# VH-VL binders against q9vpl3, part 12

Target 1, 224 residues: q9vpl3
Amino acid sequence: RGKINIQRPKAPHYERARVVAVTQPKYPELPKAKSCFKTRAERTQQQQENPYNEIIAREVRNWLDHSRLVAFFHLSSITADDIFRVRVQLHKQNLHLKSYGSKIIEQAVKNTRYEAIVPLFHSNHCIVFSPDPEKTAALLRIVRRVPQMVLLGGIVEETMLSRNQLVAYAQMPGLHAVQAQLVQTLSQAPGHLIQQLQAHQNSFVQVLDVHAKNQMNEETPKST
Key: E = the ipSAE of ESMFold2; O = the ipSAE of OpenDDE; V2 = 0.75 times the mean of E and O plus 0.25 times the DockQ between their complexes.

## First folded at step 1 (VH-VL)

Design r28 (framework fv_romosozumab)
Fold by ESMFold2-Fast, scan of step 1:
Order: sequence, then structure tokens, then C-alpha cells
Structure r28 (fold): chain C 224 residues (1-224), chain A 120 residues (1-120), chain B 107 residues (1-107)
Amino acid sequence: as target 1 above (224 residues)
Amino acid sequence: EVQLVQSGAEVKKPGASVKVSCKASGYTFTSYYMHWVRQAPGQGLEWMGEINPSGGSTGYNQKFKGRVTMTTDTSTSTAYMELRSLRSDDTAVYYCTRDFLEGYDAFDIWGQGTTVTVSS
Amino acid sequence: DIQMTQSPSSLSASVGDRVTITCRASQSISSYLNWYQQKPGKAPKLLIYAASSLQSGVPSRFSGSGSGTDFTLTISSLQPEDFATYYCQQSYSTPYTFGGGTKVEIK
């Protein structure tokens, strides 16, 4: 039991109203999707409502198609107030935190280049989307202060990157040519990337989450 | 290195306007809100307002009643704060500062400050 | 507007002393409180955010505690470089407001 008071989080009144609207479920007939974590009952109900799965899967494909930055997270237990506060912080940076069931993710990426991400979503998860890859540094800064969210990896400019590769990418803000070269260099063996992303997911427990974040810092180039 | 570099000191007469610049480097300019904070001689800190460089949305301290305008130039990674109808009590050091933690609004990087003196 | 009252306005201390500065908000601000250090002629430096979280690069002798309306900044063993003015700041709602400052002076 831990809850952060979000009654008046940082945001102008009009901006807060807009953020609340953005984070609300788009389909009122579907189970409410306000958190990365869903109960087993909610997952089962979602599977039984197969027609709605295709609608949501199309939404996920639209996010993937229009986002130049996609980040994948394991989500430990977190209160609704805490996750809402994170959504507000992310939205200010044009970063959109979304939670979808694993079956919907599978349906969305089936027969696409992103099919390999499905194993990352076997447990509690969430995804952050943005049309702006320069927001990777802002994303990592915000999430670093949320121990319940563990970065697994992501996609930048259609290239899959591990957690360490995303951290390295974030170290080159405002240098488009160098950033493009870095992404290309870091992604030399895409097959090995999936194994590394799965290893991070499998190794994370509450205590190990802190250790893994320290490892991320240690593997980041010390000069930028 | 992450750095905010402000324009030089200015001396103005009452009724004039001043426009202070703040050049950001070493980070993605549009990923962080920018705030302006002033400090009168021997006094404490006073928040003036904020701007989101991504889209240009602003929020001002009502104390300035429409005489302050904050803008950004994303192409040069520069933030501006213009204060109009200057009075002697506007004499202060003006700081720009980066908000690195959106939800908690902590100001982690500060400009060196711009001294604005308003005297007849 | 949320008013921030800081006490004491000044204090005298010696190297090695434990120093405690208090900050009180006129209404509940949860944990949306930051602490800054300012040396004469210099810009403020962030020490603590979210009431108790140490900013990267800040020595572990600095700690923050409190929630709601009452907050404290503690320096467990004062060092020569710690003689400065300290400010609390609420980030709960705009306009953001600062405490009046506490000047920590050499005894």
C-alpha cells in the first residue's frame, strides 16, 4: 500500500483536463483500460469479446505506424493514482502511455515486422509511443524515477533496440546524423536483441529492478 | 554538457521593456519545460512562469497581469522572457531553469542569471 | 496561492554540526516539495525533489522528509561548502512558490 496524492499534479487546469481525456478508454463498451496491469478476469473477458479485439488491434497498429519511438516496459504493482501521474508527466512530452492485453498485442503485430515483441508481453506490461524519437531522453528521465516501470527495450526509427542501446541513443540529444549512425551501429545483430530484451523481462523482481537500473547506468558510455 | 546561457545585464528606465534570452545546449530542448524565476536584491526567489518548447504553451504568474510573455525558438534552442512596463521593483536577477521532472517540477539546471536594473 | 513559511530565517553552525531547516505549506502539497541551495552571487542548485529524493551528485549528508504541510531538510554533518542559503519550493500547483530562505552561517 502506497499512494501518491495526485489531486493537483503539475499541469495547467486546461492541460490536465486534456490529459485526463487522452488517458480515458476510447471504447466505453470495452473493459476500462486505465492501467498496464489487468486482472485475469478482465483478460478473459477481453478474449471473449473477439470483435472488439480487432478494433483495439487496429488502434495498436496505428500507434506503431505513426510512432518513431516505441518503448516497452514491464510494470510491477502500481496504484491507479501513481500510474495516472506518470501518464500526465509523459503526455507533457508527447509520450503516450498505453496498456493493452497480450492477445491484442499479438493480434496487432501478427504477420508484421514487430511479431518478435510478443514474448515481452507474457506478464504485466505497458508501452509508450511518441512520433518524436528525440523524446527518448525525456522518457528515460521520467521512467528512471518510477521503479515500478522497468524498461525492456524499444523501437526507434523502425529499428529494435535493447535497454542499453536505448540508453546509448539518449546520450546523443540534438545530433541527428550522429544519432542515426549510433542506431545503425547498435543494431548490428537484431536477432540477439530479442534474447536480451527477454532476459531483462525474466530477471526482474522488485529487488532486481533496482539492480538492473544500476547496470543500465554502468553500461552507458560515460562521455557524451 | 548540459548548459543554459543567458544574455547579459541590462539597465532600463521605468516604462521600458526588457527581453532576456536563455540558450540551451547539451539536451533535447523540446523535451523539458523551461521556467523563469527572479530574485530581487537581498530577497528570495519568485516564480514568473513556464513554457513548453514543444508547442509553445505557457503558464504565467498572475502577479504580472499580462505584462510578461515567454517564447521559444526551437531552431536555436533559445527561450525568451519579455517583461513590459518595467517598474523600479522589477530590479532583480532573472534566471531561466529547466524542469527535468515534469510531475514534481524540480529545477535541475539553471542559467547564470541576468541582472536587470530599472532606475530613472 | 500556497504560502511557504521557512524557519529559521538564519542560523549559525559549526563544521560537523547537524542542521535542520523546516518548511511549512499553507495547505497540503503532498510530496511536491523541492529544496535548493544558493551561494552568494550564484544560481540555486537543486538538492532534493519530491520531498525526500536526492538529486544526482548531491552528497548523502543531505536528506529531506515530511509530507502534507510540514517538511524538513537535514544536513547530518555540516561541511565548509554547505554554508549557503537554502530554499524550499512547492510544485503542487501554480503559481509555484518558494520559502523565504534560511541562511546557514559560520558560528
Scores: ipSAE 0.000, ipTM 0.431, lowest interface PAE 12.2, mean pLDDT 76

Design r29 (framework fv_romosozumab)
Fold by ESMFold2-Fast, scan of step 1:
Structure r29 (fold): chain C 224 residues (1-224), chain A 121 residues (1-121), chain B 107 residues (1-107)
Amino acid sequence: as target 1 above (224 residues)
Amino acid sequence: EVQLVQSGAEVKKPGASVKVSCKASGYTFTSYYMHWVRQAPGQGLEWMGEINPSGGSTGYNQKFKGRVTMTTDTSTSTAYMELRSLRSDDTAVYYCARGLDEWYSYYFDYWGQGTTVTVSS
Amino acid sequence: DIQMTQSPSSLSASVGDRVTITCRASQSISSYLNWYQQKPGKAPKLLIYAASSLQSGVPSRFSGSGSGTDFTLTISSLQPEDFATYYCQQSYSTPYTFGGGTKVEIK
């Protein structure tokens, strides 16, 4: 047994409380899911969410800054079980599915080169982050099995790409230099990502129109 | 014409390792995932895992995790599957198969001829 | 993991017969179901993908139906070359899982 040289150390309960406080996680707790029953406490809690918006926006900026692959999706109605399954499959490939409010995303990208993505988040959305751009093919393979997730575009090696450009990137042979050159070539188009997405959406509508007209022509092939 | 040609039959002792090859031709090797599926005598098909030849990322069935390693050699368009610490119940025909990712669909469109691996003392 | 149950495990049929094989998933897999045919000593061959889409080169007597958890493979008029083992497979999530197989034997 050892001997105590000093009369007494600081009280154990105070020292323990101090150690616990120092080692507690510094992450803000997300507010609980909102109920249809709005009490005064719930209204106060909702108002208190504002102090955490900047912290969450900082988290979003951190993900954007440290991810070499970022993909943006529109998210239609999906069950909790289905989205959990997707998240698990993505995580196995070092792909991290995150969902943030539109105002938080706007706050995170305001005054950055990525401000043009804000209109993509006016409806239900989610974002997939990864430090590894070679995972783009794995990402597209997984999400094609999830009809509720529609690819809108993304960022690869700090370059904003449209949906078609991301698909082209995913199909490239796995040589980093060749992939980087493709990103540069695809990004030569003038304008913002939103303009490229608008052009793509218009092209998709035109493809559907052509298909409809082809169906009409096939239905009445001998009409003269 | 797409073809997947596998290496020849192997006979191994318990505790040994086996490495099966699958040489692809007739398509862009790096554009499709390669999968490995095995079948024990008189039994059904069992998925072992997948590999993306573009970058070499892998996904393994939990049952084989820790014992299986999948690799590719892009210069020869060849996929490899190494299974370690072989047991008698690893006796099976091992197939490679190409994964085809169509919009809202995924399936194995081409299969190798199979490699018989026999584990016996 | 998603479990795939096929029934029957075997059946006996004659040339010209209508054959129906059923596959059940332990959870909903939407239409992410494929059917493969395997002859003794040969690799499996893709017959149907996305539950109902016929693979190029596969005879029209083969058809698939179903969604969610219950799926069916139908051979409208069995031919001599159709005596084989048939497997369903879900591609909804990894690990990909196969049914136990249905052996179609000559009567």
Scores: ipSAE 0.000, ipTM 0.425, lowest interface PAE 15.4, mean pLDDT 76

Design r30 (framework fv_romosozumab)
Fold by ESMFold2-Fast, scan of step 1:
Structure r30 (fold): chain C 224 residues (1-224), chain A 118 residues (1-118), chain B 107 residues (1-107)
Amino acid sequence: as target 1 above (224 residues)
Amino acid sequence: EVQLVQSGAEVKKPGASVKVSCKASGYTFTSYYMHWVRQAPGQGLEWMGEINPSGGSTGYNQKFKGRVTMTTDTSTSTAYMELRSLRSDDTAVYYCARDSDFPYLDYWGQGTTVTVSS
Amino acid sequence: DIQMTQSPSSLSASVGDRVTITCRASQSISSYLNWYQQKPGKAPKLLIYAASSLQSGVPSRFSGSGSGTDFTLTISSLQPEDFATYYCQQSYSTPYTFGGGTKVEIK
C-alpha cells in the first residue's frame, strides 16, 4: 500500500526559510573574502556532520509522504532562467520541481522502501512531486519540450514505475479506477523495476532516444 | 484522430465584433491548451493568445488585450475567440491550434476568414 | 517582446537541393524554438520543436539546429511536396512570436 497521507494530501511545507533563519545570525555579518572552495573529502565529511542536512532530509520525506506522484529525471546543463520557466509551467499543474544533493536523498530514504533508488542520484538529477497522480500526463507533455530533462522513472500511489510504465500510465483515461488497475498490472517487482531504472541511467544516449520517441505523437500501445 | 473544426467565414463592418469557434475531437479537451493565431492576407503568423480549458485561465498578446476574449465550453469541447472593435487591419484568417502548457502547436484548425470592410 | 528575424524572405530551389533557412532572436531563447511549414491555402504544420526535435510523421530530411539567438532549419534533399512557406516561432516567453516567413519556391 503506501505511506502517502491519503486523508490529508497537502503539499509538504517548505522549511528552508526556517532552517536559514535558525542557522544565520540575527544581524548581517561582513562577507567572507576567503576562498569558498573545499576538497571532495572535506565536503563529504562536513555534509555527514551537518545538522542542516537532516532538516532538509526531513523535508524530502515530507514530500514523499504527501505526494502520490514522484518522477525522477536526469538533468543536463540548463540556464537558471530556463529552469524557472519550467518550474512556473509545472506549478500551474500542481507539479513541484525540486533538486536535492545525493547525500540528502540517501538520508531521506534510508530505512524506507525507497532506499534502492539512491543510485539514480549519483549524476545530475531533479525530482517532480505532486499530490495528484492524474497530472502525470501534463508532466510528460511539459517535459517533452525540455530536452535537458530526461525521465528515468517514478513512483505513483507508492508503486515504483519504470519510464515506459509511467508513459503508459499517462495515456490512460482520467478515471481513477482504470488508472489504479493499470498501476497494479504494470508494477509487480520493485527489484526488477529498479534494475530497469538503473539500466536507463547507465545508457544515456539510448534513454534519450527512447524518451524522444515515446514523447512523440505516435501510436503507442494503449496496452493493458 | 485529432481534429479541430472552425466556424465559417465572417464579414463584418468596422466597429463590430466577431466570435470564432473551434470544436475539438479525438483527444481529452481539458488536457491541452488552445492557442489562437491569425494571418493577414499575404502576411506572416501572429500569436493572439492562449487558454487552458481546465479552469479557463488565459494569456493574451498585449497588442489585442482589451479587445480579445477567449473562452471554452468543456461540455461541447469547443473553444471561442471574440475580437471586438474590429478595424480593417483585423482582416485575416484566424486559426485555433492545440498545445499543452508550452506553445508548440501540433494540430491546427482549418482557419476562419474574417473580412472587415468599409 | 522578443523579435524573430527570418532569412531569407524567399528562395528558389530545385528538387534534390539542400535548403537552409535561418532564424535570429533579439535575445537568448535557449532552445525554445519551433519550426512550422505552411502550404498555400492550408493551416501551418509543426515540423520541429525545441530547436532540433523532429515531430512524429515528419520526414528525416528535415532537421533543426542552433541555440541561444541563432537557429537553422535544413532540408537535406528538397522534394516536390516541400515547396511551402516556413516559419520559426519562439516559445521562451509571452507574447510568443513568429519569424516573417521564408517562401521556398520552385526554380
Scores: ipSAE 0.007, ipTM 0.478, lowest interface PAE 8.8, mean pLDDT 77

## First folded at step 5 (VH-VL; framework fv_anetumab)

Design x55 (at its last look DockQ between E and O 0.31; V2 from the best seeds 0.00; counts 0 for: pae E 4.1 > 2)
Fold by ESMFold2-Fast, scan of step 5:
Structure x55 (fold): chain C 224 residues (1-224), chain A 119 residues (1-119), chain B 111 residues (1-111)
Amino acid sequence: as target 1 above (224 residues)
Amino acid sequence: QVELVQSGAEVKKPGESLKISCKGSGYSFTEYWIGWVRQAPGKGLEWMGIIDPSDSYTRYSPSFQGQVTISADKSISTAYLQWSSLKASDTAMYYCARQLDYSFPLDYWGQGTLVTVSS
Amino acid sequence: DIALTQPASVSGSPGQSITISCTGTSSDVGGYNYVSWYQQHPGKAPKLMIYDVSNRPSGVSNRFSGSKSGNTASLTISGLQAEDEADYYCSSYTSSSTWVVFGGGTKLTVL
């Protein structure tokens, strides 16, 4: 009795490309040549900036290497005056607010243990650096007043922490040794940083994967 | 354990002033904001605003700016919501809830204070 | 103002699964993973059931799960029980001037 082979669905990216091609307007816009010309000029300028990008990427690596506290934020639309006031408040606490392009961040952290942060920078973002991890509580107090800045996560004492883990660290007693041990304990909770990497967007597929994992865990009872 | 206890129900006439309270216990009161949420009879939840009890910083939803005042006394772990002149449209259930900042959930809620304004 | 769109009502039978949707924009549900769900029984204060899209507070049954796809977050209740009959509200961080926004609420009826 022959078994019926179940055909697998086509790869999503190929199907999406076909759907997009079918739904696109048949005729290009009149200013196509002008738009194309402008885009090419912008690409030429970007290519000319590549050596400069590597210099800034080295600066970013230097900040990461010499900062014991690094915090990542999504940055919504904010005026230059408002962000300047925040920079001043942070600077008084030895906290340094920096903004770098996504490509520069990618170049800075590629092939390093911090490569996992790259998806955080797909949209508007900023980073706060400090040599003093005891300033984490002061940082979060200042940033809470800036609704346009949303905490994504951070690095404390070279350990990546999710948003919730960084908040927990900030709420700990002021003893440095106690806080360092807490960082180690919190960092042993896997998966939380990956969830924060999707702060700017989430997909139903990712949610389905989490749901499927939960169902599998429920089907296999824990043995004490 | 964490608990928020609100003052009792109020029945007022239009034009009267009112101040209702929300007392926190079981946690460090100044480490969290207190948010206020309004629920008109038979209607949904509306976020009104917050206070940071550590320095009395407040932020209001645009719909409630100038209509109410939020305050707090950190020495007694109590937040307040007050009206200088009540309107019939202020009739609602008012909840206080603990919130770390705008992007965090309202994790513990008071039992609610029913405010009825009628002539 | 009601900013997030929820169905006014949903119904199910004991033991079944139901899903409640919460639709916003790229400035709230679509742009961030800071969606919460609250359960409110008649005459009671709301209770946090889900936060950060899919996380459960301690003491909340694993029958409750959350998810998100694009601009729509969903609350799913499996193994539906009579005690689940309540109003359910979604909430999200928003980058617009209100900073916190609630959905209109969904009344769950368990038949």
Scores: ipSAE 0.505, ipTM 0.766, lowest interface PAE 2.4, mean pLDDT 79
Fold by OpenDDE, look of step 6:
Structure x55 (fold): chain C 224 residues (1-224), chain A 119 residues (1-119), chain B 111 residues (1-111)
Amino acid sequence: as target 1 above (224 residues)
Amino acid sequence: QVELVQSGAEVKKPGESLKISCKGSGYSFTEYWIGWVRQAPGKGLEWMGIIDPSDSYTRYSPSFQGQVTISADKSISTAYLQWSSLKASDTAMYYCARQLDYSFPLDYWGQGTLVTVSS
Amino acid sequence: DIALTQPASVSGSPGQSITISCTGTSSDVGGYNYVSWYQQHPGKAPKLMIYDVSNRPSGVSNRFSGSKSGNTASLTISGLQAEDEADYYCSSYTSSSTWVVFGGGTKLTVL
């Protein structure tokens, strides 16, 4: 009785395979969270009637207040599956992908320091939040592989940045690395200065020695 | 200074395989992508595809999907473009270029590799 | 399919200003589109001249400028010089496409 390899089950007989293929319940792919990426129209309609809008707006404010990195994206024809994949990847980096309706955002940021972001939300958008501004590079690395996510800008350490500024920020060496470089540069500066000063002094001494030797040679009277 | 250096010109026969290279220097090779662009004689530029050398993520233009293979070896900062079976229609200049992502331009280009396929 | 249309050729005299247009077929080209311009001299690799519609890389002459109106991007070369004679290509990435597209190219002749 051949050991049933449970790890690599033998392909069933052709006829059985056909029957199994036909009888496999086509489970409707569970509508992956359609709820998170409703069309703008659907979102707007739902927002008008939902007593929970205030709750959601409060949530948005909380995210904004506690995030040191906020990135805004336009979404273009992205599937729920693709969003889910991106969400998972971002989550692994402690990046939180959220999607909110424009009205909710408007309500959330009204009369706050974040009011300037409202014009960014004219279409389907998502926001990525992080408590760590150092994750900017990681964020960009992930989302650049998602053509449907278009970076519009963001907030880093309470400063609004354009798309290009965010990219530039991500490319900068960490603060510690920069500090280390500065320390190294500063530590080398005194040595160089000392060397330059010493070089000048040595050169001067050499010139004086040559001059002194030349004068001594002129003062030796040829005793005829 | 950022530089992309490509392998030399190739003369091949139809049906032969070919792999050309593009070596990057002067920057962190894994922080940027490498795109490949074809230019047939007397014709315009055609974007072929792109690779992320950090993990070999690759995407092709629809016109080149299945026609070529793009790869990279990050250990030597080199990207590759290869054909399993060349056609006469593959005769062209091939450029590699640095590209941060899809939305960024091809900012630095290799000198190009001329591939001639003639019977 | 997203296509970029350029005039086949443009000509100008030294010192003049010329404009090369790049028109997208999709309405999306007017939205979140990233347009770049490349210069290519005969037998040479293309050179990036303009990115993000109007930005110049370091080392590119201020004679080159880019603009966009609707679904048409434009490259303007002011104070035309003999060295500007080359082929010019526009390119774009759109959120609706997952690849980069080049225009057909424009041959600029300096008379």
Scores: ipSAE 0.586, ipTM 0.802, lowest interface PAE 1.3, mean pLDDT 86
Fold by ESMFold2, look of step 6:
Structure x55 (fold): chain C 224 residues (1-224), chain A 119 residues (1-119), chain B 111 residues (1-111)
Amino acid sequence: as target 1 above (224 residues)
Amino acid sequence: QVELVQSGAEVKKPGESLKISCKGSGYSFTEYWIGWVRQAPGKGLEWMGIIDPSDSYTRYSPSFQGQVTISADKSISTAYLQWSSLKASDTAMYYCARQLDYSFPLDYWGQGTLVTVSS
Amino acid sequence: DIALTQPASVSGSPGQSITISCTGTSSDVGGYNYVSWYQQHPGKAPKLMIYDVSNRPSGVSNRFSGSKSGNTASLTISGLQAEDEADYYCSSYTSSSTWVVFGGGTKLTVL
């Protein structure tokens, strides 16, 4: 085992890509045995494939378990220098850019409420994880200048949000801003005070209560 | 209530400079781009470029790069479109519009500024 | 410069339904669900009617609907009324040029 270093792994991802890339010149010939046993090569390949996939799937589950903000992006063609620059900008905000294969995502979310996200990963993609949902606005501000990263939606506080809902969430005032608005409202007419408190609370609750499979509620709060 | 209000119509001669404005209200001005769209008489819409008012980051359509300057003053919630030397072919209606990023719609538009350039 | 393809004009009688097409490529209309439709009356600014292929903003009549099949998006106006007479433009995000593309526009005439 050992502890998986998530903070700053030096070279785990492209190391994994290299081990799956076969070199054509060396194709070892295996002993032929038509007995009741699988060949050693078949058994070894099976063991190598299964352990690596499950290790990576556990990494994805660990990120999902420890992230209160998860954002999904379609990733179009981008240079290695540009994506590295974006990764650095995101990391400075405690936002962690990752990419995983669709089979690994499917394996990681099997038997969870997040199984519905699997179709998002049948094309080029990336995922941003963060323990801090307050960083949603910072995330959107950074990726706004990266047209190759196209927001698909996200998960906030275990609630799946559409693209438009995630944007609306990012625009909601923080707790301190809400408290300041309440104090300012105390000097206004009583009817307006009740209206503002109810609208604020209902908007926040509605965003947090949105369920992933409810297609009837995909319209943005900004339009209302 | 989101509103974009543009400066009035302009009649200019070729070679003159011009700066038109677009003032945003009813929203957080620095959280959205301001895009500029040209419409020549009887023609369709052309995207010219954008500005992010928070730090004045700009991007231009290749057709307009070097032809106009987009700027903003976030302290007064105003974006600008400027020519240093107008041409007769610059005669058009110019709109500003609000946009979150490339994948979001131009959801609110200014009333337009008609620029006429003739000798 | 490069525009999405729309018919130059369409017409219909009051009460009928009409459909305006907007054809792009897999790098824009076909590859993404970020198609918008704008209505423009003469002398007026464009108004957003449909976004994200099929969503109506608040205040837009439910007579307007949007859809997409392959590389072609469609705006459908049911129960056609005289005030629907206007120019209509589609737009889309494009990954190939990393900016917004518009269609050439369609003049709707209500007979």
Scores: ipSAE 0.296, ipTM 0.668, lowest interface PAE 4.1, mean pLDDT 78
ESMFold2 (binder alone), look of step 6: mean pLDDT 93; pTM 0.947

Design x89
Fold by ESMFold2-Fast, scan of step 5:
Structure x89 (fold): chain C 224 residues (1-224), chain A 119 residues (1-119), chain B 111 residues (1-111)
Amino acid sequence: as target 1 above (224 residues)
Amino acid sequence: QVELVQSGAEVKKPGESLKISCKGSGYSFTSYWIGWVRQAPGKGLEWMGIIDPSDSYTRYSPSFQGQVTISADKSISTAYLQWSSLKASDTAMYYCARQLDYEFPLDYWGQGTLVTVSS
Amino acid sequence: DIALTQPASVSGSPGQSITISCTGTSSDVGGYNYVSWYQQHPGKAPKLMIYDVSNRPSGVSNRFSGSKSGNTASLTISGLQAEDEADYYCSSYTSSSTWVVFGGGTKLTVL
C-alpha cells in the first residue's frame, strides 16, 4: 500500500533548523584542533607489548639453556586436533613441543652461541625440547608418523647436529653407556703417568751418557 | 651396553605350539622397535615383521602374516615370536634385532634361536 | 622371496679390494637412500657394517665403504683381510608390499 505513517508531513524550516542545532556535537573546549594522538589506553597497551616479547624471548633462552636435546622442524599445515595428539604423545616421553614467532626466536638467540639457528625459522616451524638426550630415539619414532613435521636438525649436549647426524645419534648407546666408555678411556690415565716416569728414566740415561762421554774426554792418553 | 638376549634352542614336532623370547637391556626398550628375521638352514635373511613395545603396534611381511604372532611385554623388556601350529618348513634360525623404524637399519642383533621342527 | 639381487660369491686375496653389488628397483634401492649392509660369520648373528648407503657405525673399519648408482648399491672392502671372510647381505626400505627387503647374500672367500 502507498500509505506512509502521517503524523506531521514536514516540520517548518525554522523549527527543524532549531532542533538540529540543539542536537549537533559541541566543539571541543580546547582552542586547538582535535588531537590525533593515541588514547592513554592505546599507549599503555603498546608499551606492554614490548615487555611481553622480551618475557617470551627469555623463556625461549631458558628452554635452550636447560634442554640437553633440542630438535628443529619445518611444520606444514596441520589441524589443531592432529598437533594436539602429537603434543600429548611427545609429552608422555618428556618431549616438549613449542612454537614461537621468528622475531621472538631471533631476539632470544641474538648474541648467544645459538645465533646460527635463526635461518631455520624463516618459514613455519616448531621446536621440541627435552632435558633427556636419551629421548632422541623416541622423538624420531613419534615424528616419523607425522608427515607434516620435517626434521631440519638439532642440538644435543650443546653440539649442533644436522638431520643425518641427529639420526645417527639416535642409533648410539645411551648417554650412560657413552659416559661409561669415556670413563673407561680416562682410566687409561695411568698410561700417561707411566709415560712421564719413562721420560724421567730417559732423561737420567741421557745424563749418564753425557757424563760418560765427559769422563772419557777428560782422561788424557798415556804419555811416555 | 645394548644387548638382546634370546631364549634357547627348541626341538618340536609338526602341529605343536611354540613361543620364543628376546630380552633387551642397556637402552630404553620402548624407544625402539624389535624386528624379527628368519634364516632357513643354508639360506639368506628374511624380514618377518616388527613390534613397537610402547603400544604393541605390529606389522608383518606378507609372507609371514597369519603364520606367526609377534608380541611384547614392556614391563620386563621382552619381545616374543610365537606359532600356534609348527610346520617342518618353520625350521630355521630366528633373530631379533633393534630397529628404530622401517627406514632404519637393524643395529643390534640377538644371538639367535634355532628352531628345529621334525617328526 | 629374495627381492634384491646379489652375486652368490666373490673372491679376493689379502690386500686386494673387492666390491659386492646389490640390485633392486625404483621402489627400494633406487627410490631411497636407506640401504644397509650386514656381515655374518658362520654360526654367528649378523653385524651392521653400513647404513644409509655409505655411513659406518662406530667401531666398523674404514676399509668398508658403500655407494649407490641408480638401482644398484655397492659395498667395497679395501685391504682385504682373512677376518673379512663372511656372508654379506644388503637390505633396503621398500615402498611396495613389504617394509624391509634383504638381498640373497654373497659369500666372500679370502683366497
Scores: ipSAE 0.000, ipTM 0.457, lowest interface PAE 13.2, mean pLDDT 76

